# Miniprotein binders against Mucin-6 (MUC6), part 41

Target 1, 185 residues: Mucin-6 (MUC6), of Homo sapiens (Human) (q6w4x9r395to579)
Amino acid sequence: GHCSLEGGSFVTTFDARPYRFHGTCTYILLQSPQLPEDGALMAVYDKSGVSHSETSLVAVVYLSRQDKIVISQDEVVTNNGEAKWLPYKTRNITVFRQTSTHLQMATSFGLELVVQLRPIFQAYVTVGPQFRGQTRGLCGNFNGDTTDDFTTSMGIAEGTASLFVDSWRAGNCPAALERETDPCS
Short names: E, the ipSAE of ESMFold2; O, the ipSAE of OpenDDE; V2, 0.75 times the mean of E and O plus 0.25 times the DockQ between their complexes.

## First folded at step 8 (miniprotein)

Design lc7 (from zc33 with L10I E34Q V58L; at its last look DockQ between E and O 0.88; V2 from the best seeds 0.71)
Fold by ESMFold2-Fast, scan of step 9:
Structure lc7 (fold): chain B 185 residues (1-185), chain A 112 residues (1-112)
Amino acid sequence: as target 1 above (185 residues)
Amino acid sequence: DIREEVKKLIEEARKLIEEAKKAGDLQAVRLLFQAVWTLIEALKTGDPEKISEALLKLSEALIEAAEKLGDPEAVEKLLEAQELLRKALEENNPELIKEAIKLIKEAAELLG
């Protein structure tokens, strides 16, 4: 299955349901019992450009018990806060430069992430067939039915994207006012 | 009875998720989201074995939170709960699940 994060805040789920949201938080993109060590893929969004009404993907995070791999729009890859030179390998994960504008994270457990760095920071998630019906988060449940793709973190199917997206928020994400009205900013 | 007690634990875990978000503790958020999801799925089955497995996940998430907060009493209660849950799985004894839930609830209250 394939999930994409494109053009700022557009998402297409594993079941091919498209939606858009505006958010400035870290969100759970994918969790599954098929991921080792209770792993999770997360997406970080922030405000984009001169218009504070728009948001954009700024980083993708793979988090497990031992690893916190962050791929940033600034083209920096870190694990547990330490910058890594590519190709970077762990026992089950390899991060490498696929093209001059794309990085890839390949895994031994059926998850693949491709990140487009330029001209727009975007992410593409591929999961193997073992993940069918076993995923949750912004990428949906991968069960072949788009009508329940907005299943919240409480297991409730919503009709709108806003409640669904908010339920998968992983960060506090302070309001814009806290940043913009600070005289020391 | 057990179903209502587990629902209460889900509510406590959700409060801890909000605290973990404020602290920027993505490891705690990751584990707590997984534990809550697993508990919700286990409740749908009504299977004591699935409920015990889900409670072990919650205990693991709470231990990580307790270690960061430096709360040895919460850690002790959670380790005792894990041992009771392992015995419940091994012996097929649902009464041990009730005892484990009480300890997990006490630990969650210490952390929240």
Scores: ipSAE 0.596, ipTM 0.796, lowest interface PAE 1.9, mean pLDDT 83
Fold by ESMFold2, look of step 8:
Structure lc7 (fold): chain B 185 residues (1-185), chain A 112 residues (1-112)
Amino acid sequence: as target 1 above (185 residues)
Amino acid sequence: DIREEVKKLIEEARKLIEEAKKAGDLQAVRLLFQAVWTLIEALKTGDPEKISEALLKLSEALIEAAEKLGDPEAVEKLLEAQELLRKALEENNPELIKEAIKLIKEAAELLG
């Protein structure tokens, strides 16, 4: 399954459901029992222009009981707050420079993250088939049905991206600025 | 009615997620989101074993929060709840699940 976080705050879920949102927050991108140590992938969005309605991805965070790996737009990779030289390897995760503009986080548990650093900070999440039907977060539930990809953190399928995205906020931050955009919901 | 009590506990957990967000505690937020998801899935099955396992996961998340807040009474209640849940799984005794839920609810009230 493939989930993408592209410029302009566009997201495409594992079930190929596209949507857009504008928000300044940390969000749960992916949780699954297939991620060891209660792992979660999170996305950090911040303002990208002079308009309050323009936001963009500024970091991706993998958080588990053992690791807090942050890949940020300033091209610094940290684990648990300590900067790491690439390639960086743990028991089950390897982060390395794929190209001059792309970093890759490869894992032994079926998660792959590719981060484009330039010209625009973007992220591409790939999960193996064992994740099918077992994901939640901004990347959707990977069940082959786009009608319920906007399932909230309380398990409710919503018809709008804004309610769905708002439910996955992981920080003390305002709801998305829905009135200035229509994220196709 | 275990189902109704679990639903109430999910709502209490949602309130604690908001508190964890305010505190900037990403670890607690991650664990609580996962625990809520696990409880919701367990309720769909109606399986006491799945419910017990989900309640153990919630207890782990609440212990993380309780330790950060320095609330030893909440930690004690949650550890006792975990013992009851493990016994419920071992003995197939749903009455122990009900007792564990009461302790978890009391701990959640202390934290929020």
Scores: ipSAE 0.686, ipTM 0.832, lowest interface PAE 1.3, mean pLDDT 86
Fold by OpenDDE base, look of step 8:
Structure lc7 (fold): chain B 185 residues (1-185), chain A 112 residues (1-112)
Amino acid sequence: as target 1 above (185 residues)
Amino acid sequence: DIREEVKKLIEEARKLIEEAKKAGDLQAVRLLFQAVWTLIEALKTGDPEKISEALLKLSEALIEAAEKLGDPEAVEKLLEAQELLRKALEENNPELIKEAIKLIKEAAELLG
């Protein structure tokens, strides 16, 4: 499964459903029982301009009981608040520079993250087949059905992206704006 | 009805999630989201075993919250609930599940 966060406000789910939102919050991107230590991947969005529609991804966070790994747009990688030199390796996670503009977080449990630093901060999430039907968050549920990708954190299928996205807020922040568009169009 | 009681419990958990968000406690939010989701999925199956396991997970998440907040009463209720749930699994006794839900709900209310 491949999930992408592109163009500052575009998301494509594991089931290849594209949508767009404008929010300034931390969101649950991926949660699954397949992630060890109750791990979750989160996305941090912030304002990138003066209008409400000018928002962008500014950081990706992997949070578990043991780790809080943050990859930010300024190329700083931290774990539990401490800056780490690359390549950085934990028990089952490795963060390293893939290219001059890309960082990668590789894991031993079937999660891969590629972060494009420039010119736009973007993220690409890949999960193994063992995650099928067992994911939730902004990246969807990876069950091959796009019609139920907007299932909220409370198990309700929504027809709009805004309510879906808002349900996965990890902080106290304003409601997101929505626009259903294909990022590839 | 276990189903109805679980639904009520989910609503209480929702409140706690909102509080955790306000507090900026990402760990709590993460754990509660996971627990609630698991519970919702278990509820869909109607399988008492899955429900019990999900409730155990929720209880664990709530215990961590209770400990962090320094609420020993909530911790005690949740520990008792866990015991009931384990017993429910062993004995296949749905009544114990109901009792556990009651305790978890009470604990959640204390934390809210």
Scores: ipSAE 0.746, ipTM 0.887, lowest interface PAE 0.6, mean pLDDT 94
ESMFold2 (binder alone), look of step 8: mean pLDDT 82; pTM 0.808
ESMFold2, look of step 11: ipSAE 0.641; ipTM 0.812
ESMFold2 (binder alone), look of step 11: mean pLDDT 82; pTM 0.802
OpenDDE base, look of step 11: ipSAE 0.663; ipTM 0.853

Design lc8 (from zc33 with A13S K21R V58L; at its last look DockQ between E and O 0.79; V2 from the best seeds 0.68)
Fold by ESMFold2, look of step 8:
Structure lc8 (fold): chain B 185 residues (1-185), chain A 112 residues (1-112)
Amino acid sequence: as target 1 above (185 residues)
Amino acid sequence: DIREEVKKLLEESRKLIEEARKAGDLQAVRLLFEAVWTLIEALKTGDPEKISEALLKLSEALIEAAEKLGDPEAVEKLLEAQELLRKALEENNPELIKEAIKLIKEAAELLG
């Protein structure tokens, strides 16, 4: 299964459903029982354009009980806050430079992440078949059915991306309605 | 009954997720999302074993939050709830699940 974060604000789910959103927050991209130590892949978005409302991807985070691996737009890779030289290897994760513009995080548990650093920060998530039907987050549920890919963190299938994305916020950031009342909008 | 008590906990968990977001606690948010997922799936089955397993996950998520906040009373209640849930599973005693839910709710109120 393939999920992509492209063009700063575009997402394509594991079931090939495309959508776009803007928000300044950290979001859950992927959770699954197939990720060891209760792991989750997260995406960090921040303001990118002249207008208040435009955002783009600035980092991808893999968080588990053992690791907090951050791959950011500034090309620094950290684990648990400590900068790491590449290639960087744990027991089950390897992060290495694939090309001058791309980093790869390969794992023994069926998750692969490729990050394009330049010219635009983009991410490509690949999961093995063992993840089928066992994912949640912005990358969808990987069940072969696009009609329920917008399932919220409370298990409700939505017809639009905005409520779905808002439900997967993991950081201290206002909900979409609060953004509409922000005096600087 | 147990089903209605779990539904009340799911509503409480919405508030707990928001509090974890406000606290900047990514670990707690991650664990709470997973716990909510497992509770919803367990409710579909009605299986006390799956409900107990999901409540163990919820307790773990709340312990993470309670330790970050420095709330030892909440931690104590959650550890007791986990013990009751393990005992409920070993003894096939669903009434212990209701007692565990009460402790989890008390801990959640301390953290909210």
Scores: ipSAE 0.686, ipTM 0.840, lowest interface PAE 1.4, mean pLDDT 87
Fold by OpenDDE base, look of step 8:
Structure lc8 (fold): chain B 185 residues (1-185), chain A 112 residues (1-112)
Amino acid sequence: as target 1 above (185 residues)
Amino acid sequence: DIREEVKKLLEESRKLIEEARKAGDLQAVRLLFEAVWTLIEALKTGDPEKISEALLKLSEALIEAAEKLGDPEAVEKLLEAQELLRKALEENNPELIKEAIKLIKEAAELLG
């Protein structure tokens, strides 16, 4: 499964459902029992302009009982808040520079993350087949059905992205006011 | 009805997630989301065993929250609930599940 966060406010789920939202919060991007130590991948969005519609991804956070890894445009920060030189390795996670503009987080448990740092901060999440039907968050549920990708954290299927996205807020932020927009618009 | 009681519990859990969110406690939010989701999935199956296991997971998440908040009463209730759930699994007794849910809900209310 491939999930992408692109263009500042566009998301494509594991089931290839595209949607757009505007929010400035930390969201659960991916959660699954397949992630060890209750791990979760989170996405941090912030304002990128003066209007409420000008939002962008600014960081990706992997958080588990054992690890905290924050990948931002300029640095990789770990559990102790220290910026790390790459490659950074834990028991089952490695963060390294893939290219001059891309970082990669590789894992031993079927999760891969590629982060484009420039010119636009973007993220690409890949999960193995063992994750099918066992994911939730902004990346959807990876069950081959796009119609239920907007399932909220409380298990309710929503028709619009805004309520769906808001349900997966992890940080202290207000609800997003923007409606779902077609990424092709 | 276990289903109805679980729904009430989920509502309380939602409140706690909101509180954790307001507090900026990402760990708590993460754990609660996981536990709630597990419970929802278990409820879909209707399997008492899966429900009990999910409730154990939720209880554990709530215990961690209770400990952070310094609420020993909540911790005690949750520990008792866990014991009931373990017993429920051993004896295949749905009534014990209901009792456990009650305690978990009470604990959640204390934390909210």
Scores: ipSAE 0.594, ipTM 0.825, lowest interface PAE 0.7, mean pLDDT 92
ESMFold2 (binder alone), look of step 8: mean pLDDT 81; pTM 0.791

Design lc9 (from h7 with E34Q L38A T45L; at its last look DockQ between E and O 0.01; V2 from the best seeds 0.00; counts 0 for: pae O 7.0 > 1.5, pTM E .736 < .8, placed apart)
Fold by ESMFold2, look of step 8:
Structure lc9 (fold): chain B 185 residues (1-185), chain A 91 residues (1-91)
Amino acid sequence: as target 1 above (185 residues)
Amino acid sequence: SLEEKIKELAEEVKKLLEEARKLIEEAKKAGDLQAVRALFEAVWLLIEALKEALEKLKTGDPEKIKEALEKIEEALEKVKEALEEAKEKLG
């Protein structure tokens, strides 16, 4: 199955359901019992600088009991907060430069992540057939039926992308337009 | 008896899901991604067990219904463990 995060704000689920959203937060992209160590893939979105309402993908995070691998827009890869040289290998995960513009995280458990760094930060998630019917998050449930891909973190099928996406927030995400002005700056 | 057990479990599931929802919000405020991830997983396991039980009820097979109820009980224990672990770490 294939899930994509493209154009800064567009998502296509494992069941090929497209949607778009704008939000400044960390979101659960994929959870599955097929991911070892209670693994989850997360997406980080932030303001794009084009308009106050537009956001784009700035990082992808793989989080488990063993690892917190962050691949960010600044092209730096960290694990558990420490910067890593590529290729970077753990016992079941390898992160390497696939091309001059793409990084790849390959795993032994059927998850593959390809990150396009330039010209736009984008991500492509591929999972093996063992994941069918066993995923949740922004990439949907991979059950061959697009009508329930917008299932919230509390198990409710929604008709709109915004309610679905908001339910998958994983961080403390206040409105980005709330800012302090310092006149002495 | 079986119908009464199902009703009791449904009420317990409802209460635990609401408690989990509240604790997820607290974990988000604390910036504890591990707690958020664990709570999301526990909720998912419980919801999937309940869905399986509803499907087995349609079969009318008492043994399959009993097995599905046992899976709900296991999922409830996992949710309770996740809630207690999150409360400890967030305290």
Scores: ipSAE 0.325, ipTM 0.695, lowest interface PAE 3.8, mean pLDDT 81
Fold by OpenDDE base, look of step 8:
Structure lc9 (fold): chain B 185 residues (1-185), chain A 91 residues (1-91)
Amino acid sequence: as target 1 above (185 residues)
Amino acid sequence: SLEEKIKELAEEVKKLLEEARKLIEEAKKAGDLQAVRALFEAVWLLIEALKEALEKLKTGDPEKIKEALEKIEEALEKVKEALEEAKEKLG
């Protein structure tokens, strides 16, 4: 499954459902029992302009019981708050420079993350087939059905992206905004 | 026929999406973030229109289906415009 965060405010789920939102919070992208040590992948969004609609991805975070790996738009990689030089390896995770503009987080448990640093900060999440039907978060549930991707953290299917996205907030943040109403709502 | 129209639109959509994908990559390489965002938006709107159409098809209401198809056509035109603008900027 492939999930992408592109263009500042666009998301494409593992099931290839595209949607748009504007928020300035940290959101859970991916949770799964297939991730060891209660691992989760998160996305940090912030304001990129003066308008409420000017928001963008500024960092990606992998959080587990043992690690908090942050890849930020300024190319700084930290684990548990400490800056790390690349390539950086810990247990079953390796972070390294893939190209002059791309960083990669490789794992031994079927999760791959590619981060494009410039000209726009973007992220690409890949999970193995063992994750099918066992994912939740902004990247969806990876079950081949796009119509139920907007399943909230409480297991309720929402018709709008904003309510769906809000349910996956990792902190106390303002509500997300969407420009267009989901046709399924 | 309605079936023929749907097939025609489907082919057009596939074509335009592929072109958009290519131009988005070119825009990224060129660092033209405005073009990237514009293209993403146009494509997104088209996909949303398609989703709406699929929902209307389930109703079996010819008038609703027709309306949905018209929205797709409008979205297609917007994509075409976005593509042309991007080509002009990148060319």
Scores: ipSAE 0.022, ipTM 0.258, lowest interface PAE 7.0, mean pLDDT 88
ESMFold2 (binder alone), look of step 8: mean pLDDT 78; pTM 0.676

Design le2 (from ze2 with E88M; at its last look DockQ between E and O 0.67; V2 from the best seeds 0.68)
Fold by OpenDDE base, look of step 8:
Structure le2 (fold): chain B 185 residues (1-185), chain A 98 residues (1-98)
Amino acid sequence: as target 1 above (185 residues)
Amino acid sequence: GSAEEIRKLVEDAKKELEEARRLFEEAKRLAEEGNLEEAERLLTESILELWEAIFELREAARLAGDERLTEELERLAEELLKLIIEVMRLYVEIEREE
């Protein structure tokens, strides 16, 4: 399964459902029992402009009982908040530079993450087939049905992205906004 | 989804594509003139416009309900992805010059 966070505010689920939202919070991107040690992948969005609708992805966070890895535009930060030189390796996770603009987080448990740092911070999540039907979060449930991708953390299917996204907030943050037309288009 | 909604999405995508192309061409000129910072800015904006268009097309494809139309819309989205690659190529080149 492939989940993408692109263009700052766009998401494509594992089931290939595209949607857009505007929010300034940390959201659960991927949660699954297939991730060891209660692991979860999170996406951090922040304000990128003056308007509340101007938000963008600024970081991704992998968090488990053993590891905390924060990938932002300028650095990789670990559990104790210190920046690490790449490649950074734990027992089952490796973070390394793939290209001048891309970082990769490779794992031994079927999760791969590619992060484009510039000019737009973007993330690409790949999970193995063992994750099918066992994922939760903004990336959806990976069951081949796009119609139920907006299932909330409480197991309720929502019709709008904003309510869906809000249910996956990792903290106390403002409500997400739905897609708006770009006035500059 | 309605036909009207699909049409609107496609029209918006086309406008964004046009803007993206304009920005891209302007960026090229600026880069040639040595104004690399402004060029990078415009390239970034171009990419953002393209992503807007891509997602509108993907949404339209999802709403189409017709296989032929869906495929066409997806094809168009893929073409825009190729354009993003071209824009990115120039961006990387500019970064190397800085």
Scores: ipSAE 0.689, ipTM 0.859, lowest interface PAE 0.8, mean pLDDT 92
Fold by ESMFold2, look of step 11:
Structure le2 (fold): chain B 185 residues (1-185), chain A 98 residues (1-98)
Amino acid sequence: as target 1 above (185 residues)
Amino acid sequence: GSAEEIRKLVEDAKKELEEARRLFEEAKRLAEEGNLEEAERLLTESILELWEAIFELREAARLAGDERLTEELERLAEELLKLIIEVMRLYVEIEREE
């Protein structure tokens, strides 16, 4: 299964459903019992420095009870807050540079992440067939049916990307431009 | 109706493709003149325009009720991905020269 975060704000789910959203938060991209130690992939979005998108992807985080691996647009890779030289290897995760513009996180548990760092920060998630029907988050449920890919964290299928995406927030987030940062008044 | 929505998506994608091509050609000219930082900025904008066009074509393909139209829209989106690769190639060349 393939899920992608492209063009700053576009998502394509494991079931090939495309959508777009704008938000400034950390979102759950993928949760699954197939990820060890309560693992999850998260995507961090913030105000965009590029045209055509109000917000864009700025980091991808793999979080478990053992690891918090952050790959960010500043090109620094950290685990549990400590910067790491590439290639970086744990017992079941390897992070390495594919090209001058791409990093890869490979794992022994069927998750692969490729991050394009420049010119636009993009991410490509690949999961093995054992994940079929066992995923949750912005990448959808991987069940072969696009009509329920917008299933919220409460298990409710929504008709709009906005409600679906908001349900997968993983932290405190500005829900809209605050008065001091809102030029429209 | 959905046919009108598809036509609007396709027309918007065409406008974005035209702008992306203009940006790409201008970036090539700037790079030849040694204005590398501005060339990189225009290449980035060109790629963003292409992503806008690609996702509009993908949405149009999702709304299409005709297999031939769906295939044509998806083929067009794939051609724009090939153009992104061309723009990326120049971006990497400029970045390496800096």
Scores: ipSAE 0.724, ipTM 0.874, lowest interface PAE 1.0, mean pLDDT 86
ESMFold2, look of step 8: ipSAE 0.709; ipTM 0.865
ESMFold2 (binder alone), look of step 8: mean pLDDT 81; pTM 0.766
ESMFold2 (binder alone), look of step 11: mean pLDDT 82; pTM 0.786
OpenDDE base, look of step 11: ipSAE 0.645; ipTM 0.844

Design le3 (from ze2 with E40L S46A R62Y E88M; at its last look DockQ between E and O 0.62; V2 from the best seeds 0.67)
Fold by OpenDDE base, look of step 8:
Order: C-alpha cells, then sequence, then structure tokens
Structure le3 (fold): chain B 185 residues (1-185), chain A 98 residues (1-98)
C-alpha cells in the first residue's frame, strides 16, 4: 500500500482515495498492530501563510515505545531531541539520505518512508501486504475500499475529510478545514 | 459525484495549470536575470499550483462514474506530474547556482 502527503495539504490514502484538508496539528497517519512496540506514524502540519487555508506538512514523526524519530525539513531528531547525523540506525529502523532532496526511513517490519525535503515537504508511506486491512489513520484502512477510508478513530465512517481528519488529531488543536483553493501570488 | 462538480474540478485544474505555466516562465526569466531567489520562489509556487491541479483531477477521477473518464483524468494528472518534475529540475539547477 502507498500513501502520499503532497502539495502541502493533499493526501492519497492506501486505497488511492485523494482528499485535502487544512489543519495545524499533529495527526495519526498510520497505526497498525503490525508496527512493533505500539508504533505510529504521525504527520505534523503548520501554518504556511496568513490564511487558514495556507497550511502545509512540516514534519513526519515515527513514535513507538522504543523510538521517536522526527523528520523535518532541516533535521532529523531522535529520542531526547538530539539531531542525528545520517545515516541513523537503531534496532530495526534506519534513516538515511536517499538523494539530495530525499530522505528515507527503512524498517525491518514492512514500513518504508520517503520524505522529500524541498521545495515542498512531502512524504510517501509504503507498507507491506501484511498491513492490508490493519491500518488506521489519515492513510486509511488499506482494505481496497475507498468508500470507508474516512473511518474515524472511533470506527465511524465520515462523509467529509475534515471530521475524519479531526478524529485523528494527536493533540489539542483547532479543527481542520475543508478543501479551499489556495491562490498563488 | 455530480457532473457539475467534476466539471468544476477540471476547470479549476486548467486555471491552476495556466498559472503554473505563467509562474514557470517568469521564473526562467528571473533566473536569467540573476534573480535566483525570486525564481526559486516562483518555481515553488508553480509546483504548488500543479499539485492543486493534480489533486483536483484525481478528485474528479474519483467522482467519475465512467471508467473512460476516470482514466482520462488520471492520465492528465500524470502528465501534470511530469511537468512538476520538469519544474523541479530547474529548481535544483538554480538552487545549485545560488
Amino acid sequence: as target 1 above (185 residues)
Amino acid sequence: GSAEEIRKLVEDAKKELEEARRLFEEAKRLAEEGNLEEALRLLTEAILELWEAIFELREAAYLAGDERLTEELERLAEELLKLIIEVMRLYVEIEREE
């Protein structure tokens, strides 16, 4: 399954459902029993402009009982907030520079993450077939049905992206907005 | 999805594509003039516009009940993705010069 966070405010689920939202919070991107040690992948969004519709992905966080890895545009921070030199390896996770503009987080448990650093911070999540039907979060449930991708953290299928996204907030933050066009100057 | 919604998405995508093209050309000119910072900014904006267009097309494709229309919209989205790559190539080139 492939899930992508692109263009600052766009998401394509594992089941290939496209949607957009504007929020300034940390959201659960991927949870699964297949992730060891209660692992979860999270996406951090922040304001990128003046308007509420000017939001963008600014970081990706992998968090488990054993590891915390924060990938942002400028650095990779782990555990106690230390910036690490790449390649960074711990247990079953390796973070390394893939290209001049891309970082990769490789794992031994079927999760791969590619992060584009510039000009736009973007993330690409790949999970193995063992994750099928066992994923939760903004990336959806990976069951081949796009119509139920907006299943909330409480197991309720929503019709709108905003309510769906809000249910996956990892912290206390403002409600997400529905799609709005962001004109460029 | 409704036909009207699909049409709107497609039209919006077209507008964003045109804007992206404008920004791209302006960026090229600025780069030639040595204004690399502004060029990079415009290229970034161009890429953002293209992504908006791509996702509007993808949304339209998702809403489309007709397989042929879906495929066409997805094809167009892929073409825009190729354009993004082109813009990014220029971005990287300019960035190296800065």
Scores: ipSAE 0.669, ipTM 0.851, lowest interface PAE 0.7, mean pLDDT 92
Fold by ESMFold2, look of step 8:
Structure le3 (fold): chain B 185 residues (1-185), chain A 98 residues (1-98)
Amino acid sequence: as target 1 above (185 residues)
Amino acid sequence: GSAEEIRKLVEDAKKELEEARRLFEEAKRLAEEGNLEEALRLLTEAILELWEAIFELREAAYLAGDERLTEELERLAEELLKLIIEVMRLYVEIEREE
């Protein structure tokens, strides 16, 4: 299964449902019982310096009881707050530079994350078939049915991306926007 | 209905592609003149225009009820991805010179 965060504000779910949102927050991208130690993948969005997006992806975070791996737009990789030289390896996670512009986090538990650092910070999430039907978050539920990919954290299927995205916020943040708007008019 | 929405998405994607091509050519000119920071900025904007176009094509493909139309729209989005790669190659080249 593939989930992508591209172009600053665009998302494509594991079931290939495209959507866009704008928000300044940390969001739950992927949760699953297949991730060890209560693991979750999160995406961080912030105000953008580019004209086509009010907010854009600035970091991805893998969080579990053992690790808090942050891969950020400033190209610094940390685990539990400590900067790490690449390649960086734990027992079940390896982070390495795939190309001059791409980093990869590979794991023994079927999760792969590829991050494009430049010119636009983007993320590509790949999960093995054992995750089918067992995911939740912004990447959807991976059940082959796009009609329920917008299932909220309360288990309610929504017809709009904004309500769905808002339900996956990990803090007190403004409501998400589906498209950029100009507040000065 | 969906057919009208699909036509709108495709027309918007075409306009964004045209703007991306203009930005790419202007960035090449600026790079030849030694204005490397502005060239990088225009290349970034060109890539963003292409992502806008790609996502409109992907949304159109998602809305399409016909297998042939869906495949055509996805093929067009892949062609734009190839153009992003071309623009990105110049970006990386200029960035290394700077």
Scores: ipSAE 0.690, ipTM 0.859, lowest interface PAE 1.1, mean pLDDT 86
ESMFold2 (binder alone), look of step 8: mean pLDDT 81; pTM 0.770

